# VH-VL binders against q9h9l3, part 147

Target 1, 176 residues: q9h9l3
Amino acid sequence: PRKMVAIDCEMVGTGPKGHVSSLARCSIVNYNGDVLYDEYILPPCHIVDYRTRWSGIRKQHMVNATPFKIARGQILKILTGKIVVGHAIHNDFKALQYFHPKSLTRDTSHIPPLNRKADCPENATMSLKHLTKKLLNRDIQVGKSGHSSVEDAQATMELYKLVEVEWEEHLARNPP
Short names: E, the ipSAE of ESMFold2; O, the ipSAE of OpenDDE; V2, 0.75 times the mean of E and O plus 0.25 times the DockQ between their complexes.

## First folded at step 8 (VH-VL)

Design z20 (framework fv_nivolumab; at its last look DockQ between E and O 0.70; V2 from the best seeds 0.63)
Fold by ESMFold2, look of step 8:
Structure z20 (fold): chain C 176 residues (1-176), chain A 124 residues (1-124), chain B 107 residues (1-107)
Amino acid sequence: as target 1 above (176 residues)
Amino acid sequence: QVQLVESGGGVVQPGRSLRLDCKASGFTFSDYDMHWVRQAPGKGLEWVAVISYDGSNKYYADSVKGRFTISRDNSKNTLFLQMNSLRAEDTAVYYCAKEGYYQSSAFLRYFDYWGQGTLVTVSS
Amino acid sequence: EIVLTQSPATLSLSPGERATLSCRASQSVDDYLAWYQQKPGQAPRLLIYDADNRATGIPARFSGSGSGTDFTLTISSLEPEDFAVYYCQQYDNWPLTFGQGTKVEIK
């Protein structure tokens, strides 16, 4: 049976004025929510803005962080051949400088049945926080210390499970 | 340097159609969701529509739903707004707007750059 | 939809004075709030994002504070170029909404 994982990344600001998003943490969980990977990652470029309010990344996390090239290799080894679930997952793949096959990609920000279950317009791109609150009755991303990519990946997997049977059947009939 | 340039505004009669263009430069256009925001003369700002970075998702304010269509051509760095069945209350300056930096599962939909706007006047 | 109520509607002050502008949301928007300045005939200009982060090129006299439902834009010492209309905007949930504006004018 084809394994399924969920991924979430946190980014810091690099480049001019810190507006380029660079990978600084990546978490991967299995179907049951067990953590398969969770590492702080040192971007190859100078960090201009840690974006700590959102990323949870601080200077001390970078001291022993895994260099980007090494971390990318580890992450891609885990993702290869698997169904990968994420929320706005294209941003995670951009930060990884990676393209995962569309047939093996699931994006909880773009699943019409999931939106309908939340009583949201099926074509609105809803936040992970709001979907999790409406469908799982859980508060995530609480406080001002930043998001946890482990918490977010786990929430993303649980959201996908709510529509997994319906959506996998849909995709089988309508290959991307 | 980021630039957004709107065009296509003008005076049209109620019930007619008009298309607005927004040409983008100075950033990777296909990385960002893009928006239209309008401002009626002497009034405040009203969000109109959004289109996802790849064009796959579109969402509209209730006031324009069913009449306006947002679209994009990433090969030309251009955002569009097709406005059908125009009404007098659609009279406004229409702005093209770019979101700030992207983050993982958080959508940070503030607008760090705006075009100078194009005026649409709907009158008989 | 989330309604943003700005107060006061008009703030009449002299250069050098402190301006305090309020934005109140009808429900929590966490830190998903931005402030814009708009001068006549111009597009809005981003001042503050994520409730309290100053945008690129914005002078230190501008500061944002608050979280949840109550937010404040403070201009510590008004300069002649600061007399304009100010809007808050939430981006916590759809539809994106703006406050009705606060006009800061010369007394």
Scores: ipSAE 0.761, ipTM 0.912, lowest interface PAE 1.6, mean pLDDT 93
Fold by OpenDDE, look of step 8:
Structure z20 (fold): chain C 176 residues (1-176), chain A 124 residues (1-124), chain B 107 residues (1-107)
Amino acid sequence: as target 1 above (176 residues)
Amino acid sequence: QVQLVESGGGVVQPGRSLRLDCKASGFTFSDYDMHWVRQAPGKGLEWVAVISYDGSNKYYADSVKGRFTISRDNSKNTLFLQMNSLRAEDTAVYYCAKEGYYQSSAFLRYFDYWGQGTLVTVSS
Amino acid sequence: EIVLTQSPATLSLSPGERATLSCRASQSVDDYLAWYQQKPGQAPRLLIYDADNRATGIPARFSGSGSGTDFTLTISSLEPEDFAVYYCQQYDNWPLTFGQGTKVEIK
């Protein structure tokens, strides 16, 4: 059986008007929720908007942040060959400028059985916060100080575990 | 600059069909979920439908579910709304709207850019 | 669905006056609340998102506050171009919903 990890990234705004989402933090946890990776990452371009309300990133976090290229290498080494679980994970991969094989990707924002279990519309994308509250009775992303990518990655993994058996069977019958 | 331009509105009889188009420019269209929002004459705003960035996921308001179909062609930067079995209460200005950026596993589903709208009138 | 109730329905003020608009949610929406301005014959324009963040290009006289169920849009000093209809919108849960609007008209 393949090892499974969950990933969550925080992004800041770069480029004109800060509309480009650049990786500024990445957290990876294993199946048990143990942290495998958690680093602040320095984007190659000037940060225009730290998006602190969401990212939790502040200027001080960038002082000793790992350069993007280095961090990317470290992260890819961890992800290679594994089943990668994430929430709306295409955004994380985009920020990493890396795309994991779809057959090895699990996006908790696109799992109808998970939504059904949460009494949510199967065809509606739900936030990680909402699903976590409904299914795990846990509050994440509380306050306005920014998210914890570690906390979010852990929650994502726990959510997936609720539907893992059913979903893996589905994917086996319907490979992407 | 971001631009959204709706087209396809007009006068149609109840039970008929109509397709709306929305041409997007000034941003990476394929990166964003897109919405339709409508406004009946002299009334407020009503959310209609959403489609994910890659078109794989769609969700509708109960008022249009089963009758309307949202779709997109990212190669043409175009959003569509196929409206079937039109009713008088579907009469409205239809806006295409761009969703805010995705951030930290949170969907920020406010609309930072709107088209000028296209009027759909359903009347016998 | 989450119902947003705006008050007052109409606000009659003069240029230079302070405008205070209320939006109340039937249940908590945290800070997933946006404000829009709409002028006759025009599309809505985003003013505030996340309850208290001004959108790009929005004048400083516009401010948003609140969380949970009670939100306020404040225009510190009304300009002639500010007379319009204002809508709040929640994006905490599906379906996305708008308030019925507050019309700010010239006294």
Scores: ipSAE 0.557, ipTM 0.864, lowest interface PAE 1.1, mean pLDDT 94
ESMFold2 (binder alone), look of step 8: mean pLDDT 93; pTM 0.947
ESMFold2, look of step 11: ipSAE 0.760; ipTM 0.908
ESMFold2 (binder alone), look of step 11: mean pLDDT 93; pTM 0.947
OpenDDE, look of step 11: ipSAE 0.465; ipTM 0.834

Design z21 (framework fv_nivolumab; at its last look DockQ between E and O 0.81; V2 from the best seeds 0.00; counts 0 for: pae E 2.3 > 2)
Fold by OpenDDE, look of step 8:
Structure z21 (fold): chain C 176 residues (1-176), chain A 124 residues (1-124), chain B 107 residues (1-107)
Amino acid sequence: as target 1 above (176 residues)
Amino acid sequence: QVQLVESGGGVVQPGRSLRLDCKASGFTFSDYSMHWVRQAPGKGLEWVAVISYDGSNKYYADSVKGRFTISRDNSKNTLFLQMNSLRAEDTAVYYCAKEGYYQSSAFIRYFDYWGQGTLVTVSS
Amino acid sequence: EIVLTQSPATLSLSPGERATLSCRASQSVDDYLAWYQQKPGQAPRLLIYDADNRATGIPARFSGSGSGTDFTLTISSLEPEDFAVYYCQQYDYWPLTFGQGTKVEIK
């Protein structure tokens, strides 16, 4: 079987009024939760909104941040050929300006069995925070200092592992 | 600038159907979840429905579930609300609302932009 | 569903006075709480998000505070254009819910 990794990205606001979401941090963990990658990333455009409450990104984090193009290359090298797990992962891929093959992508925000297990509506998109609390009895994204993409990536992987067998069987019968 | 323009409101009899449209501009429509929120005359605000950025996920308030259908056409930057089996209590101004930006694994489900609203009156 | 209870129902004040509006949640919503302003015949306008962050273009006299179940919107010094209805909204749980509103009217 292919190796599995989980990814979580933090974005800042660039462009007019900060409406453009630009990659500012990326974390990748392996199946066991070990950190494979965790870097602050410098967007190519001026940051208008650090979105610190959510991103955890502050101005000082950008001082020695890895330029986007370089970081993207590093990240893509890690992701290539892997099953990539994420939560609402389309946003992460968009920020990376990279799209992983759908057959190798697992989005924990779109796994009905996971929602069912958490006693959540199957047709509702649930936050990583809620699912993590419900299924893992763990609090993540606590406080107002912003998210930890490492913590979020680890939680995402752990959530997926709860439904991995069932979901992989489903996907085998119903290829995307 | 962000603009949302609702249309399609009017007066209908109970049991009839009506479709609302919301034309979006000033932002990348296909990047955002969109919502409908309604307000009965002289009353407060009530969330109605949400549709994900690509239309693959939909969720409804219990009051409209089974009767209303939210949809979108990203190629036309348009949000829709198909309202069937309308009731008197569905009488309201219907607003389309843009969900806040998505940040990693957290959904930002406040509404940073609203349309002007379109009035739907259900009366016999 | 999460019930948001706003108080008072009506707040009568004069320009220049401080306005304090309360929003209480039936259970904790962390800081997933927004405030909106609505004037007659207009759509709601976002004032505060994440309990205490002012939206773009919102004057500094507006501030939000609180976390969990108790939230407050404060207008430090009322301007004539601030007389309106204010709603709180939680976005921690489905379905999304609003408070019943507080009307700030001129004394």
Scores: ipSAE 0.489, ipTM 0.844, lowest interface PAE 1.4, mean pLDDT 94
Fold by ESMFold2, look of step 8:
Order: structure tokens, then sequence, then C-alpha cells
Structure z21 (fold): chain C 176 residues (1-176), chain A 124 residues (1-124), chain B 107 residues (1-107)
């Protein structure tokens, strides 16, 4: 519990036509789901599309948001040396401009035993919403005001716990 | 300017193989999952396959599973579709399609850019 | 597999008229629905994503509405270039699926 965290990020659109994904919120929870970090983050470039349907980010959130460089430093300090759990976590790391060691990374979108528990094809990338509904009987991401990165990080940790023993043993036998 | 250009279509007999290429430009190809979508003559659109940004995950429509292989070469900005054991029902225009953007944990798979398509005709 | 049923199959209208196209999903797809326009001999063109957001460069006469299972594409005043086939597409669950299309033609 003390060496494992879950992360979820929300992104906004920057760059040409708003198609670049830039970090605008990050939430980190511990093994028990307690919030260790939850900040709105100001991207270093102009926001073209807030993507509020998904991100929950509005212009008002950016007024006092932590600048990206500072937030990145805070976040990486928390992640260093820990097992980091996420869903499609490569997107979170791209938004952080960061590479976490593969041996310490757990991605609930790419765990075949987790898909099997949900009666889903092992090789399909399943949404967090559908896995959470099937395996935890919880509805997340409800409404049209955007996702909560705290809610999503907590759900991701609970999903990982369902396969933690099996998957940690698998990774020990098959180092990445 | 985003461009997707398909090539490799043609006329082949049933049971034969073809490889389709899609050359991408105007965006960071290695940031996006890519798809193939097909359209039989005079018919609607059918999703065929997806490959993740780094090529590590692939998923297929049941109609092509076991016969088609999607792949990519990020150093050449190129998406591929290897089509084996072709059947008459595989006759279609094949489109290369780009997802709009990525978001953490969201299932966002609409297509903001399409290639012009390449025609595959399977007939004896 | 989520089936999308579009209606009507053909919509015969004159320029300047309002077009209303329907897409019904066999189960809820929340807001994960897109609309495309396809002209003869061309690739599809994205019009609407996330049920009601216009894509870059799409004229304001196009609008989308709905959520869950029932979706509508509205063209407020048809222009000559709008006579085409329109498809809806869901992206809530695998496999990704399209409706069978609505042809908008000159009356």
Amino acid sequence: as target 1 above (176 residues)
Amino acid sequence: QVQLVESGGGVVQPGRSLRLDCKASGFTFSDYSMHWVRQAPGKGLEWVAVISYDGSNKYYADSVKGRFTISRDNSKNTLFLQMNSLRAEDTAVYYCAKEGYYQSSAFIRYFDYWGQGTLVTVSS
Amino acid sequence: EIVLTQSPATLSLSPGERATLSCRASQSVDDYLAWYQQKPGQAPRLLIYDADNRATGIPARFSGSGSGTDFTLTISSLEPEDFAVYYCQQYDYWPLTFGQGTKVEIK
C-alpha cells in the first residue's frame, strides 16, 4: 500500500486545431484511495479546446492553476521509486513529459487477467467506465460536466487490486 | 496539414493476399492509434481494425479476425494492413483513419481525418 | 455489438429546407457519437463529434443533439453541397459501428 500509487490526468487541447493533449489536472491516490495530490495545472502553451465534456476543465480553473513546470516537479517527486498504476497510463506520462520505469508501471487497460474477469476480450483496450461497471458495480464519469481525476484514480486502484497478486507474480516471472 | 494516403489496392482472386499501406504526414504519427475502415461498393461503412500508438495493442472486427493483420512503422509514418485469405465479401474501398486526440481513460475513437481510400476487388 | 439504426433511409428535400436525420442506438452510448458526411467518390468527412460538437471548419447550419440512444443531426437550411449520405458512428464499446446511412437528395 505504502509503495504504490494510482494516477489520473485530465488534458486540454493545445497546438494546431487543439489536437495536442496538454496536462491541466493531475490526481494521485495511495493504495487505500486517499488523495495525495490533486491540482489544476496551467499548460505552458495557449489552450485552444478545454475539452470540458471529458476534462472537466474550464477557463476559471486556469486562473490560479499551478504552472506546468512546478506541478511536474511536484508530481514526479511523488512518483519516484513507486509502483504507479493508471489506465492507458502512457497518455498520462506523455502529458507529464516523463518516462516511468516499465518495471514500476501498471496499466489497467493492458492486463489480460483483468479483461478476463470482466468477460472482455483479453486484447481489447477497455474503457475505465466499462471495467469499473462490470467488475466493481460502480458508475463513474456520470453526467456531462467532465470526469473527476480523483474518482478515476480511485477506481483504477480498486481495479488493480482485483488482479494484484496474480499480476505481480506474472511480472516477477516475466520482467518487462 | 494532415494527410493520409492509402496504396496497394487492386484486383485479386479469392484466397490470395494483398498488403495496404497508409502514409501519414502533418501530425505526430506515433502519438495516435490508427484504424482501417472499409466500404463495400454501394454499401455503408464497416470498422476493420485498430492499432495502438506504439503498435503494442491490436484489435479486429470479427469478420477479418485471423485473416488480416494491422501493423505500423513509426519511423516511416506508415500504417499497414496485411490481408490474407481474401474473400469476395472483402471487396471494398479501404480507408485509413486517424483518431481525433487522446485523453486519459476516455474512450475517444471518432475519426477526424480519413485518407482517400484504395479499392480492393476480390473476384475470380 | 451496438447497432445504430438511421432514419429515414432517404430524405428528399429542396435547397433551403431544414433536414432532420435520426440515429438510434440499440443500447446507450452516452455522448460517444459522431456524424459524417460522404459525397459520391469521396471519403467521409467528420461533421459532429461527442454528439453535439461541430468539427473544425463545419458550417453552423450543421448541429447535433441527443444522448444515450437517440441522436439527431439537423441541417438548418440545406445548401446544394449538402446533398450527400450521412452516417452516425458510436465509439462507446467495441466493435466501433456505423449506422447504415441516410441519403439526403434533391426533391
Scores: ipSAE 0.638, ipTM 0.871, lowest interface PAE 2.3, mean pLDDT 91
ESMFold2 (binder alone), look of step 8: mean pLDDT 92; pTM 0.943

Design z22 (framework fv_nivolumab; at its last look DockQ between E and O 0.77; V2 from the best seeds 0.00; counts 0 for: pae E 3.3 > 2)
Fold by ESMFold2, look of step 8:
Structure z22 (fold): chain C 176 residues (1-176), chain A 124 residues (1-124), chain B 107 residues (1-107)
Amino acid sequence: as target 1 above (176 residues)
Amino acid sequence: QVQLVESGGGVVQPGRSLRLDCKASGFTFSDYDMHWVRQAPGKGLEWVAVISYDGSNKWYADSVKGRFTISRDNSKNTLFLQMNSLRAEDTAVYYCAKEGYYQSSAYLRYFDYWGQGTLVTVSS
Amino acid sequence: EIVLTQSPATLSLSPGERATLSCRASQSVDSYLAWYQQKPGQAPRLLIYDASDRATGIPARFSGSGSGTDFTLTISSLEPEDFAVYYCQQYDYWPLTFGQGTKVEIK
């Protein structure tokens, strides 16, 4: 159902020496992996480091990018009231200057049953790349041209589906 | 300026306990996962433990699992390592380490800042 | 777990010479590799992250290269303060692991 979405963001460096992480792309997919939102976003601060090797963001992407304030409003409208799935999702929420209710948040980097399926220690924070390789037999984040937030959001949703029944039941018994 | 200051090291007998503290300043402590890394005298570096930014997730090297507990107090910008059932092989300088900048869907677990370390000696 | 093997164990050179340090991973770690410098009695200092990116304040004479299993730290012209022990560290797989170190000493 439409009540669950997956999100992934790409960030650039702002602030002193480019060490602050600022939102520059956000992708949201529904339960079936269809893209609901995918925009390049212009940070309100000067971009010091595009971090292109990881972010995939280049100067040309910023020319027509949606200003942060407008993009944030669009994104929050999509997220409100929904279960939101992500990987290391607290970083995405920090870049959005937002937090989502914990009861409606699912972080694939911190789901013990998912780690067990991957034959990994249950409390280890496994990367999206490695979980996707082990459990979905696919390679993501390939090459040096940067990550795709659409690809990553889709992979995150597929990973969650592997443990959805078990984990939703667990959370119902153990509300965060 | 980012600063990490460890304390609590000393000489103890095997089987005893120690607690190490690491005081952080110059960055938003609650934004970062934090680590302990140790170095036995004359030896290389060994990762020991990590705790997530909010304290909700903890992970340990096999050599210390079940004996050491990592924790943090974000209101005091302090990282802790409780070391129980100490063994001679735990003798090392213990460093507090901070991760670099965060990026979505990837964990960038290199250490851009280290404390000066505190020596723990476990001997009779 | 990922074993990082550094070579040589010791590199004896004079100031002004080029130093080349090797780190080999037991399996691919992509570009998730860092290099640290450690002087006697001091904490490690980050030199390189993501295989090739220089950390803040690190001089241009330090450069990193490689991907996958084979990585190199190069010091183009050694200065007196560069004589130290160097460690590589991978952060692609859990647990995090370090190489055993390469000591760069004055010939």
Scores: ipSAE 0.441, ipTM 0.808, lowest interface PAE 3.4, mean pLDDT 90
Fold by OpenDDE, look of step 8:
Structure z22 (fold): chain C 176 residues (1-176), chain A 124 residues (1-124), chain B 107 residues (1-107)
Amino acid sequence: as target 1 above (176 residues)
Amino acid sequence: QVQLVESGGGVVQPGRSLRLDCKASGFTFSDYDMHWVRQAPGKGLEWVAVISYDGSNKWYADSVKGRFTISRDNSKNTLFLQMNSLRAEDTAVYYCAKEGYYQSSAYLRYFDYWGQGTLVTVSS
Amino acid sequence: EIVLTQSPATLSLSPGERATLSCRASQSVDSYLAWYQQKPGQAPRLLIYDASDRATGIPARFSGSGSGTDFTLTISSLEPEDFAVYYCQQYDYWPLTFGQGTKVEIK
């Protein structure tokens, strides 16, 4: 069996109106929730909106932040060959300008059995916060100081583990 | 500049069908979830439906479930709303709306851009 | 569903006056709250998102505050073009819901 990791990224706003989501932090944890990677990342373009309330990113975090190209290389080395778990993970991959093989990707925002377990509509996209509360009885993303990508990655992994057996069997029968 | 242009509205009898189109431009259409929101004459706003960026996920208000179908064609930058079994209470201006920016683990489902709307009138 | 109750229903003021609009949620929506302005015959326009962040191009006289269940939109000094209907909207729970609106009219 392949090793499994969970990833969560925080993005800031770049571009003329800050509408471009640029990677500013990335956290990766292993199956047990141990942190494998957690770095602030410097976008190649000027930051217009730190989106601090959600990202947790502040200007001071960018002072010694890892340049994007370097960080991307580091992250890709970790992800290569792994099953990568994330929540709405297409956003993370887009920010990384990297797309992991679909067969090795697990998106907890798109797993019907997980929603069913949480008494949520199977065809609706639910927030990580909601699923974490319902299924793990844990509050994440609390307050106004922004998200913790480590906490979010850990929660994502734990959620997936609740449906791992069922979902992996499903995927084996129905390859993407 | 972001533009959303709805079309397809008109007058129909109850029980009939109608399809609305929304043409998007000025942004990467395929990167964003898209919504329909309606407003009955002289009334407030009511969320109708959402479709994910890639069309794989859809969700509807209870008032339209089973009757309306949201879809999209990213190659044409177009959002659709197929409305079947129309009722008088479906009479409204229908807006297509773009979802705001996204974070990896959170959906921020406010609407930063709206179309001009298209009027649908259901009457016998 | 989350019910958003706006107050007052109508606010009659003169240009230059301060406008304070309230939006109360039936339960906490954290900071997942947006404000929109709508003028007759026009589509809504985003003013505030995430409870207190101004959308691009929105004048500084507009400000949002609050979290949880109580939110406020403030217009520090009303301009003639500010007389319109204002809606709050939560995006913490499905279905997405709007307040019933507050009409800001000229006294």
Scores: ipSAE 0.368, ipTM 0.805, lowest interface PAE 2.1, mean pLDDT 93
ESMFold2 (binder alone), look of step 8: mean pLDDT 93; pTM 0.948

## First folded at step 10 (VH-VL)

Design i1 (framework fv_fezakinumab)
Fold by OpenDDE, second read of step 10:
Structure i1 (fold): chain C 176 residues (1-176), chain A 123 residues (1-123), chain B 111 residues (1-111)
Amino acid sequence: as target 1 above (176 residues)
Amino acid sequence: QVQLVQSGAEVKKPGASVKVSCKASGYTFTSYYMHWVRQAPGQGLEWVGWINPYSGDTFYAQKFRGRVTMTRDTSISTAYMELSRLRSDDTAVYYCARSGTYYDSSGYRFDPWGRGTLVTVSS
Amino acid sequence: QAVLTQPPSVSGAPGQRVTISCTGSSSDIGLGYDVHWYQQLPGTAPKLLIYDNSNRPSGVPDRFSGSKSGTSASLAITGLQAEDEADYYCQSYDSSLEGWVFGGGTQLTVL
């Protein structure tokens, strides 16, 4: 079996009116929740909106942030060959300008058995916060300080572990 | 039946822009990515970019960034590719092709393809 | 110019077996990206022939098969028929180029 990692990214707004989402933090944890990577990342473009309320990113975090190109290389090296777990992970990959193989990707926002376990419609897209509360009885993304990508990545991994066996069997029977 | 119907052939002068359309039917338009691939006469296939019809998010090949714009009209299940500042080497058959997304088991295989739209750029 | 390398041409007599190679690198096939194959008959659009390395879509004869190993993939055609004369393209994704990539294409001639 392949090694699994969970990833969560925080984005800031760049471009016109800050509508472009640019990677500003990336956290990667292993199967046990140990942090493998957690860095602030400097976007290649000027930051217009830090989106601090959600991202938790402040200007001070960018002072010694890792340049995007360098960070991207570091992150890709970690992800290579792994099963990557995330929530609405297409946003993370988009921000990374990297597309992980679909067969090696697990998106907890699109796992029907997970929703079923949380008494949610199987085809609905539920938030990480909601699923974490329902299934793990844990509060994440609390307060006004913004999200913690480490916390979110850990929660994502824990959620996936709840349905890992069932989902992996499903994928094996129904390869993409 | 899943079908992709593309607009007709175009003849353009260098420096002009061309906008090709691709109308989808037989499936949920917003549940699949739409790709554009071109093929110059007697040459191989070249990926141009893709659009997520649901969100409108796009991603272009490096070669075409700044010159290509992909859009969609969900009300009529139609995707568009506009290429500006046309050059003679942009002469090609342009294909739209459907693929899955991160949420779809279809993955990144291209199926089906449109019949292609010939774009000729000449003085 | 193509990122994935294919032989420009292959040929075989009816009933024979031919193989078309697709050689990638550590930034595409080597990263674990699946390989898909397309058949393009003269004057037509490409058609999906093999997906996810070795799967056949409905309607594709079982004499077509695909495989992948390391940084390379291969398409095999057994019992070659006249209608198999076409161009064949492999396709994957390259992270370094940030885009889907195709092989240069292989022209298959049935003798």
Scores: ipSAE 0.000, ipTM 0.567, lowest interface PAE 11.5, mean pLDDT 90
Fold by ESMFold2-Fast, scan of step 10:
Structure i1 (fold): chain C 176 residues (1-176), chain A 123 residues (1-123), chain B 111 residues (1-111)
Amino acid sequence: as target 1 above (176 residues)
Amino acid sequence: QVQLVQSGAEVKKPGASVKVSCKASGYTFTSYYMHWVRQAPGQGLEWVGWINPYSGDTFYAQKFRGRVTMTRDTSISTAYMELSRLRSDDTAVYYCARSGTYYDSSGYRFDPWGRGTLVTVSS
Amino acid sequence: QAVLTQPPSVSGAPGQRVTISCTGSSSDIGLGYDVHWYQQLPGTAPKLLIYDNSNRPSGVPDRFSGSKSGTSASLAITGLQAEDEADYYCQSYDSSLEGWVFGGGTQLTVL
């Protein structure tokens, strides 16, 4: 009965030696894959490592980026009260400094029936790229110029839809 | 075993600052959030804020913003809470407590707790 | 004032059942956040008693149980014993405050 969205964030390295992951882009799509939010986000700390191969973030993207505090407010307004789907979503929530209810969170990296459909061990953590190729016959995260968080959020929602009925039934019997 | 060991009792004058420590052992310090909770004599539990020991990020309850600062030292697995411009109504036992992140086994519950540090603010 | 509402005290005789309520709002328990319960014996730190609405940590007897419905949660203690005399606190997360919130605490007296 609750509305459902999917999220994917891109992080850059901040802090000593670039060890800290700071939010630099966030994409949110609705159930049908339509984009509700997609912004580059300016971290409050100096960027040490753009991690461009994975994030797709470059210095040019930071010029008109939304400051973290403002972006966070907009994002949380969209997420609050909704079922939120993501892949390894704890990383996105940590970057947002956000605590979403566990009962309203769906992590496609931890759904045993999804792995089963992909002929993978049920309790293994499989990459979004692998699951999308196996189950949707689609290549994402192609090339060396970084990932599209929109593409990743859309793929994540589509993967969840493959197991939605089965998994929601499981969660009703086994609340998280 | 997982333990949180806090610094000893403090007596301070109004207007002073106090810094309480919480040393963690028995787990990976940077994998869990550290919270601070206080309890005035005969009163209930009041959440002060959290620190993420991995990033150094902090978040404070509205009531304490501008007066509280949380820090950590990962080399000795120790978290600190400093409260400035002390008033008599800051007299309380201050607890540190661990919580998990989203998808770890500890979740959002507070476990374990330190034994508490009594801070008395009097003239 | 505490954000979550608990009765200030409850009492029962040995062997009886007692229930402690915890009432929140649409921004915390009603929004889907889990409820945790802590037991505080006199002069000690709080101890986790129930987590994620109804789960018991190792070492907590099955006489203690928790439940959640709508904007409220309850802690039930059956077979009441003298050593159950303590303060009990519920806890959740509040989205509007962006922080952890506690109930005001309930003092349990075993008659």
Scores: ipSAE 0.743, ipTM 0.889, lowest interface PAE 1.2, mean pLDDT 91

